# Designs tried in a protein design chat: VH-VL binders against Apolipoprotein N-acyltransferase (lnt). Part 31

Target 1, 229 residues: Apolipoprotein N-acyltransferase (lnt), of Prochlorococcus marinus subsp. pastoris (q7v0g7r236to464)
Amino acid sequence: WQTNMPTREKTNFKNQFINDKLISAQKIALSNDAKLLITPEGTLNNNFNLNFKSKIRMLAGGFRNSKNGLRSSLLGYQIGDKTYSSFIDKHRLVPLGEKIPGFLNIFSRGLSAVGGIQPGSDSRFFKWKFTQPLAIAICYEITDGFKIRNAVKSGAELIISAANLDPYPRKLHYQFLSLARVRSIENKKDNIIISNTGPSGLISEEGKIIKLFDPNTEQNDVVNPNFSI
Short names: E, the ipSAE of ESMFold2; O, the ipSAE of OpenDDE; V2, 0.75 times the mean of E and O plus 0.25 times the DockQ between their complexes.

## First folded at step 13 (VH-VL; framework fv_flanvotumab)

Design t1 (from s2 with heavy chain N35H; at its last look DockQ between E and O 0.03; V2 from the best seeds 0.00; counts 0 for: pae O 10.1 > 2, placed apart)
Fold by OpenDDE, look of step 13:
Structure t1 (fold): chain C 229 residues (1-229), chain A 122 residues (1-122), chain B 108 residues (1-108)
Amino acid sequence: as target 1 above (229 residues)
Amino acid sequence: QVQLVQSGSELKKPGASVKISCKASGYTFTSYGMHWVRQAPGQGLESMGWINTYTGNPYYAQGFTGRFVFSMDTSVSTAYLQISSLKAEDTAIYYCARLYEPDWGLEYFDSWGQGTLVTVSS
Amino acid sequence: EIVLTQSPATLSLSPGERATLSCRASQSVRSYLHWYQQKPGQAPRLLIYYASNRATGIPARFSGSGSGTDFTLTISSLEPEDFAVYYCQQEYNWPPWTFGQGTKLEIK
């Protein structure tokens, strides 16, 4: 689910609105025999709860309160869950070698980037209940080929790259896509990419862009990676 | 001063291959993408795709997959366009163009090569 | 795919006259539209970027306006060197983006 929810407008989206969108997204997923629904980084706020029991496995980008502070995470929902039952936290909060524009400071309080967010484990290996292990890259974590490779060496069979790229220059969007391709090639694993405004789609283990969603649009679509859930 | 200098004109037979070079100077080659634009005789500009000069990943526009290959050599700040299995319809001027990326995600082609004419004739 | 349609296809004017060129997008491209000038036998050059900003070295007689789907390039008073083909180009979507089909500005 490419949400097309700009970061600057997220405060305008109430939990009920997101719940309704998720219901719709799940229905579309199920109608297309999808086994997993994935949403971009930062889709769910830290106070978010489902108003319904999830009808599909879902990896939702969002925030969660931890013991030592707020985390940006991919939150794992199993079928029947109203709250997440698994998660992997974002570790890399700032891009290496890139200047953070000053205007992003206003978003730092609510973004997974700098400001109030604490890093999680540096491991990108995500062992999810009743699924094959995954390699998870959140936003700039896609730049760390070693961490992703280690996840694959540990048994990950698919790469998932989720990001909130809306507030960043578009060149970063292209870099995200390019790096996602590199990671697929390096690891001989398919890579599902998902971002709020794009790029979103599927990259093959050969680095081929199999499917790419239209940017800057809300889109629910299905991709079929080489992966057995 | 930013300059893009392309290789000279080419005359080829159908079925042959050609490799055009675009040498960049006056800036950091890996900092900006390099696009390729085709212009058939008497026709408009057509985007062929681009290469990410940092990662080396090429992106091809629809209709320019298969026979068209973007590559680069960072050691000499040069981008390449290779066309295989040439056809008569490949007769055109091919331009390389730098994608300049100033602040706020704005991107445009601020510098162009002089163009390379490729003529495919029996 | 975003399609850019330029009009007219050909514009015949005399030096000193005002030229108005149109570029219409099939969907909104916000202000991510640029104009290029191509003189005969030459490579294109950037003329206007981001709908209304003149590129370096471009004379003041050139101006761009518009946003969303409708854009206009205006040359207030044509000079002999202004007779060329003009292309609009959008970069709102993913690369490699698209060009309009061009407007030929020829001398009357």
Scores: ipSAE 0.008, ipTM 0.508, lowest interface PAE 10.1, mean pLDDT 88
Fold by ESMFold2, look of step 13:
Structure t1 (fold): chain C 229 residues (1-229), chain A 122 residues (1-122), chain B 108 residues (1-108)
Amino acid sequence: as target 1 above (229 residues)
Amino acid sequence: QVQLVQSGSELKKPGASVKISCKASGYTFTSYGMHWVRQAPGQGLESMGWINTYTGNPYYAQGFTGRFVFSMDTSVSTAYLQISSLKAEDTAIYYCARLYEPDWGLEYFDSWGQGTLVTVSS
Amino acid sequence: EIVLTQSPATLSLSPGERATLSCRASQSVRSYLHWYQQKPGQAPRLLIYYASNRATGIPARFSGSGSGTDFTLTISSLEPEDFAVYYCQQEYNWPPWTFGQGTKLEIK
């Protein structure tokens, strides 16, 4: 990566590394009969194309170019595809300082670190072919209980909380987990948490932590959330 | 045992439409993408795009965006290519081909239909 | 975009001779390079996959070699049925499934 090579060659090297990791992750998911693979926010490069056809439905954190600029998104790859066919963009939230907890202000500093990211739709409802409807919270969006509740009332049957918590101190990792638990309780929905080095696991609709993986290690495991009918 | 059988040759006038079928047998139709390849008279092979037979979503190569439609009927393991508003330059042999993937990231066209000649002339 | 350039454009040889067909990629495709044969009036058929592996039912006189950007298809002793057009194809880089323009092997 530090080799003085043309930019396109450096990009291809990064893409090959990411593709190899994704293949490994999909092999593990398939060996455990998983139906959906979810990766943390920011896992993929800009407009990432797989060098293999996905063998499992995958929601992967990454970036996409839109006509209105670069977006941070969860990108949906269907079985048999090499490119994403669905997405939900991260929505930027401007904190109301006197009314917003310091947790969100700290996350705002993290947003500036990526630079050039433009806000997407403010809806957190995601309906994707061949899956049940989902409520999506990318990083700081977990703080907006109203939008998550609206997605659930629109029919979402599961909450997916994806984050890259590497830029943030451990204190915010615990706050993120606590907020995810609150969202599960208030909406009576299971919540799958996927983060890079932060907390990942499953929170029940009652707010109980069914499974929580070591936040400082790379983990691949299968969870069986309850979908509401 | 894998077999792709295409519909017969077509003679069409400019402005007409054609729908080519490609019936698959000997394998699970939804497990492999179906590709369409055009070969104009005396020319090489050009990829037109493909359809994801698991999802039914088509993907078109550059230049094949409006008049070319990929579709399928999973119940009879058949893929379709429809070309509307035919032009003289659409005169070509159109092949369907299965993209076989014996390993992650390794893919090649291991089975081809016999080809369907579409001739567009007044 | 990746470009595959085949050479020569035409190759005129007699039965029993050795044929050597070249395919050059504009950037590395590692070993993800495949060869197809197309006889007049027929669909292409797979000859060689992953640079050097014969497809099922392909005679031993066909062999492939190379990696990176330079690839060769060799037919050790030409038989009458080998006179056809040969295409290389890559699937390593985006956009995938790019074909070369073809080499016509014709009887001298």
Scores: ipSAE 0.343, ipTM 0.698, lowest interface PAE 2.9, mean pLDDT 79
ESMFold2 (binder alone), look of step 13: mean pLDDT 92; pTM 0.925

Design t2 (from s2 with light chain N93Q; at its last look DockQ between E and O 0.04; V2 from the best seeds 0.00; counts 0 for: pae O 11.3 > 2, placed apart)
Fold by ESMFold2, look of step 13:
Structure t2 (fold): chain C 229 residues (1-229), chain A 122 residues (1-122), chain B 108 residues (1-108)
Amino acid sequence: as target 1 above (229 residues)
Amino acid sequence: QVQLVQSGSELKKPGASVKISCKASGYTFTSYGMNWVRQAPGQGLESMGWINTYTGNPYYAQGFTGRFVFSMDTSVSTAYLQISSLKAEDTAIYYCARLYEPDWGLEYFDSWGQGTLVTVSS
Amino acid sequence: EIVLTQSPATLSLSPGERATLSCRASQSVRSYLHWYQQKPGQAPRLLIYYASNRATGIPARFSGSGSGTDFTLTISSLEPEDFAVYYCQQEYQWPPWTFGQGTKLEIK
């Protein structure tokens, strides 16, 4: 593929494509009376600009520029906004492969992100206007049961697990699903899983897979998690 | 039928505060953002920012992040602009304006208030 | 931030003449460019939206054209009530919604 287009024009074309996809997703969500739209980790590219006012509350995986560098985040857009008004940064950065020895696991918690992404805070509790409190795990953050448990103890009523599993083998996708089920069981909370190349769906507080979508197909669908029992 | 009615003109001394109201009628107040636009004497239009009338969250243009506060009261469909520590350079007409959105990603100022003149003189 | 530069700053013409007002954006705004008229002592009013569409109640002598970075407002035959200040405004990049500095259309 040979573009011959200026870099500035190339960037604008990609932003238009993402915006068109988001408009389509919001129209589908509105037609199904959804209250919250969630997109996978990394859905929004660097320097992304929403070109319409959001019609639904949206938690979108993307990036933000902080004073200390670029952060991978879930970005919160309220109804009527063109800019995010809240965020939760990814803290646990991707380790090199699944074969990292156990003793290096603690060192990877402070490791700089591959590609220059800086780690964020380690709290997984997310309180956002007009939604109930959430526990959020981005990618392999689901492996840290203590942080998710602390968010639930702080009042989170639902777990959201967002990931971009492109770089990882299919076996790690199943491990991600299994960990999400464990988090749901141990905390007695439903868990919404959203990924772009891995499993997406709804896991009940008993660990039952209520719905699981084809992991390698772009899909928009509405699920109704339990916020209490 | 859509109308924006602003409070009357104000004469203030430097250091004082002013609060301008903009009462909306003829539409659902929380469905459209409310914007504030400043026009200094003999000058052009300058967008100050806007308030999301659904959430109440204000968003300020650069240069308006200090002494300027947007607020609202949805029970009376009214937006407010408060200016603290008034300076002579704050002398201007302040307009509220509704952003109308006929299609996704297309917005324009379809309705304007009559303007409120704030004069700051020593 | 997108800067809108209007030219000329002042345009002196007589009734019946054709007016051409320009607005240039510092980067592409595609067609997300709107025109407003402000008569002396009045609030602005919308003339043209999305580069070329006349707002409701705007006379046919007003037309807009352009895309990308260069936009034009044309008044085919000036009426006495058309002598006012005209502003272009972009909403492609938010916030803030940026206005041009204005073109004053004066009676010669």
Scores: ipSAE 0.134, ipTM 0.620, lowest interface PAE 4.6, mean pLDDT 78
Fold by OpenDDE, look of step 13:
Structure t2 (fold): chain C 229 residues (1-229), chain A 122 residues (1-122), chain B 108 residues (1-108)
Amino acid sequence: as target 1 above (229 residues)
Amino acid sequence: QVQLVQSGSELKKPGASVKISCKASGYTFTSYGMNWVRQAPGQGLESMGWINTYTGNPYYAQGFTGRFVFSMDTSVSTAYLQISSLKAEDTAIYYCARLYEPDWGLEYFDSWGQGTLVTVSS
Amino acid sequence: EIVLTQSPATLSLSPGERATLSCRASQSVRSYLHWYQQKPGQAPRLLIYYASNRATGIPARFSGSGSGTDFTLTISSLEPEDFAVYYCQQEYQWPPWTFGQGTKLEIK
């Protein structure tokens, strides 16, 4: 689900609105025999709860309250869940008071730069209950080929790259896509990319763009990676 | 020196197709995207979209989907614009323009082709 | 889509005078706004990038200012070769980029 919900518009999106959108997204997914619904980074706020039981497995980008503070995460919902039952946290944040490498300066204005967000585990290996392991890259974590490679070495069978690329310059958008292709090639694994305003779609293990959603549009569509849940 | 050289003027009948070329030199073709801009007679500049020369992916502006196709040949550092089912309203000068990227935060059209006039007339 | 509105549509001035061109965005584009100059019968050329930076070879009499939604291109003292059409363009959003409708600077 490419949400087309820019960060600057987040204040306009209440939990009820997101719930309604998720209901629709799940219906579309199920009608197309999808087994997993994926949403972009930051889709769900830290106070978000489903007002319904999830009808499909869902990896939703969002925030969660942890013992050490707020985390940016992909939140895993199993069928029947109203709250997430699994998660993988974003680990690569912009530390407060630390100089950001020049090549990452563009990310200094991102969500990770917001005070209060704490890093999670540096492992990008995500063992989800009842599914094959995944390699998860959130936003600029896509730039870290070593972490993704380690996840694959650990048994990940699919790469998922979720990002909130708004309001970054569009240059970052297609750089994200390019990097996602590289990660697929390096690891010989398909890569599902999902972002709020694009790019979203499927990259094959050969680095071929199999499907790409239209940018700046809300789009619910299905991709078929080489992966079995 | 960065240069973009476009193919010559075209005169076409309605319903025909045209393919404009934009040959790049003076830089690594796949390092920068290529934008296409249309300018109807006496009108302003209109962005048609761009092609990512690294991925090969085209991105079209609204109104430029379907009949307009961006493509490229990296072996000759050339970008192409194909317009099918030409209409009279497609009469315009078409420009290719390099998307220069000085850093991660910026991208602008620093180099332009000389333009290609496409005239569609019965 | 971000709409850029330029004003005035036409500006008639004499050589030596100061020219002030405006570009307003329908929403904030931060500083990701560029200016282009197009002389009659020629392709556009980059004039100002990122709101206030002169491109290579652009004379010092050209300057850009602004951020967010309001931008200004200033020519301190017009030269005969400066009479042309000027376009602003934003690259803040995902494609497509958008141009203003242009301001024609003509000789009075």
Scores: ipSAE 0.005, ipTM 0.504, lowest interface PAE 11.3, mean pLDDT 88
ESMFold2 (binder alone), look of step 13: mean pLDDT 92; pTM 0.934

Design t3 (from s2 with light chain N93H; at its last look DockQ between E and O 0.04; V2 from the best seeds 0.00; counts 0 for: pae O 11.0 > 2, placed apart)
Fold by ESMFold2, look of step 13:
Structure t3 (fold): chain C 229 residues (1-229), chain A 122 residues (1-122), chain B 108 residues (1-108)
Amino acid sequence: as target 1 above (229 residues)
Amino acid sequence: QVQLVQSGSELKKPGASVKISCKASGYTFTSYGMNWVRQAPGQGLESMGWINTYTGNPYYAQGFTGRFVFSMDTSVSTAYLQISSLKAEDTAIYYCARLYEPDWGLEYFDSWGQGTLVTVSS
Amino acid sequence: EIVLTQSPATLSLSPGERATLSCRASQSVRSYLHWYQQKPGQAPRLLIYYASNRATGIPARFSGSGSGTDFTLTISSLEPEDFAVYYCQQEYHWPPWTFGQGTKLEIK
């Protein structure tokens, strides 16, 4: 045994842990006949590769290294893939807006801690094989109603809101939920919310909370949103 | 009974191209990835990469990202390997192989084509 | 990047003898190591998967053992058809599907 390899072993253990969790999540999703698995913002490491072939379509929060720098993204893994084949990058690393509510200002102070992440495309429209087009909001992007509306006008049939709310107080968790309800109402589309320690669930196109999962516990569950034609 | 049947041997000049076929039978083609493995004369086996037969997306090993193209036609359960701008060093036997996955994260090459010899000489 | 080193490079034995072929990984692959046989002029065929499981149709004289970094393929009593090249292959470390360089088993 060589002692000059401990750092690589520690990195491998982290990746093994993530892969084990993803296998468990996919098994649960398949046992419930789910068609898409969605994970919160920041679930995967940089340019993460699965050690198994995905058995379900998965949109996973993670990071990718692009030629223009590191991006925070939702990464699309198709059935049979070990690496992502589609992505949508988080656009706003520093919030901009004409109105600055206290909720958004707190997000701005928290965002500086992310570090090293470059902004991506400003479009929130995501077209992906074998599923209907989606409107994607990563964390504070839910505050940009214009971008979400443009994605819906382009044909998006469902809104996906993904966040990592660990750095933020519980009041911001409620504000995130309220903003997600507004996006659902104004666009007349269901909104699936996925967060690691905050609210996760389904909001109807009328803004009603159909399901809201306990934010204090890790859980995997299936929701059945309405798609529109 | 799983079978992979490859196209016949090819004799080509440098700079030409070749397209090798691999027809699968005895299983659902789109349920398992198709891999390409090269064996140069007197050498061992090296994986060139694979194609996701559900999506059609190819994935190339390092060193195989330029002149090598994986493709497929699902309607006839056939995978293809195309090599452009052939060089003498491309002289090898090219195998297609199915990657079987009986359990999560456990994968191996359980079925192989008979191989296609490509000879590149002037 | 992980390297699989097979030894010996060539093994000369007679029919009826016991063959022992080794494969050593530069990093642990746990039990995610597989063995293939390639007869002259033929495609490889799977012998052993997951270190010790015989593939369907493989004679009982073939057995595999080991875990971590050290693996062994054993042929208990050599038949004339067993003189071939044997490859080990791992799929635990990225990039997956690394082959060893092979061990040639030849008739004395």
Scores: ipSAE 0.171, ipTM 0.642, lowest interface PAE 4.7, mean pLDDT 78
Fold by OpenDDE, look of step 13:
Structure t3 (fold): chain C 229 residues (1-229), chain A 122 residues (1-122), chain B 108 residues (1-108)
Amino acid sequence: as target 1 above (229 residues)
Amino acid sequence: QVQLVQSGSELKKPGASVKISCKASGYTFTSYGMNWVRQAPGQGLESMGWINTYTGNPYYAQGFTGRFVFSMDTSVSTAYLQISSLKAEDTAIYYCARLYEPDWGLEYFDSWGQGTLVTVSS
Amino acid sequence: EIVLTQSPATLSLSPGERATLSCRASQSVRSYLHWYQQKPGQAPRLLIYYASNRATGIPARFSGSGSGTDFTLTISSLEPEDFAVYYCQQEYHWPPWTFGQGTKLEIK
């Protein structure tokens, strides 16, 4: 689900609104025989709960409260869940109130908007119940090839790259896509990319763009990676 | 050469609407954001917000929500500012300014339009 | 919201003199502060970017310094064409990018 919901507009979206959108997204997914719904980084706020039982497995970008602070995460929902039952936290963070140099500098602004985020485990290995393991990159974590490689070495069979790329420059969008392709090639694994305004789609293990969603639009579509759930 | 050319001065009555254009040339329009800046007579510069020229998403500063609308037409490399329900307080020069990005995380207004005077008077 | 305070409000000097303009941020903006010059009846133009870098075409007599919360624009020897209003602007924080209220440099 490419949400086309900029982070800066987050305050305009109530939980009910997101729930309604998720219902719609899940319906579309199910109607197309999808087995997993994926949403971009930061889709769900830290107080978000489904007002319905999830009808499909969902890996949703969002925030969660931990013992030591707020985490940015991909939150895993199993069928029947109203709250997440699994998660992987974003690890690569920018210090609060700081900008970092180079390519990552642009990402620091996004983190500052959310505020108070604490790093999770540096492992990008995500084991889900009754599924093959995944390698998860959130936003600029895509730049860290070693972490992704380690996840694959640990048994990950698919890469998922979720990001919030709005309102970042267009060049960042392209770089995200390029890096995602590199990760696919390096690991010989398909890479599902999902962002709020694009790019979203599927990259093959050969680095080929198999499918790319239309940018800057809300879009629910299905991709078929070389992966068995 | 980068150029931003704005539409001409406007004289409007209170309650009317105005749409200012900012035509860009000399660069790829969708590669850089466009900021709007207001300057009331004898006052300083005030950032109104900006539009992402790639996504089309506008971002408004506080106080510039509702009556102010940023839009664009990529086919003619033009950004627009529309102000509805004009008030006397809206009398000002409005500037478009390119948000240039020479490096990651660094952004500044390197090119400005010549400004458009909007006068709201009964 | 980050507030930029410029001082003095007005600076009266003669050609040939040194001008020192101050810009203070309510919070640290690191070096992500820029200066603009606006001559009477004209649009602003970029003068200094990232605290200390002269924009293209800007004379060497213009210099910027500072980081964090305190910034200074210096004109080593004023030329007649330098009499204008100067604005500082921060872009460290999310949009909108805030401006200082400006310093008017006028001829004595």
Scores: ipSAE 0.005, ipTM 0.512, lowest interface PAE 11.0, mean pLDDT 88
ESMFold2 (binder alone), look of step 13: mean pLDDT 92; pTM 0.933

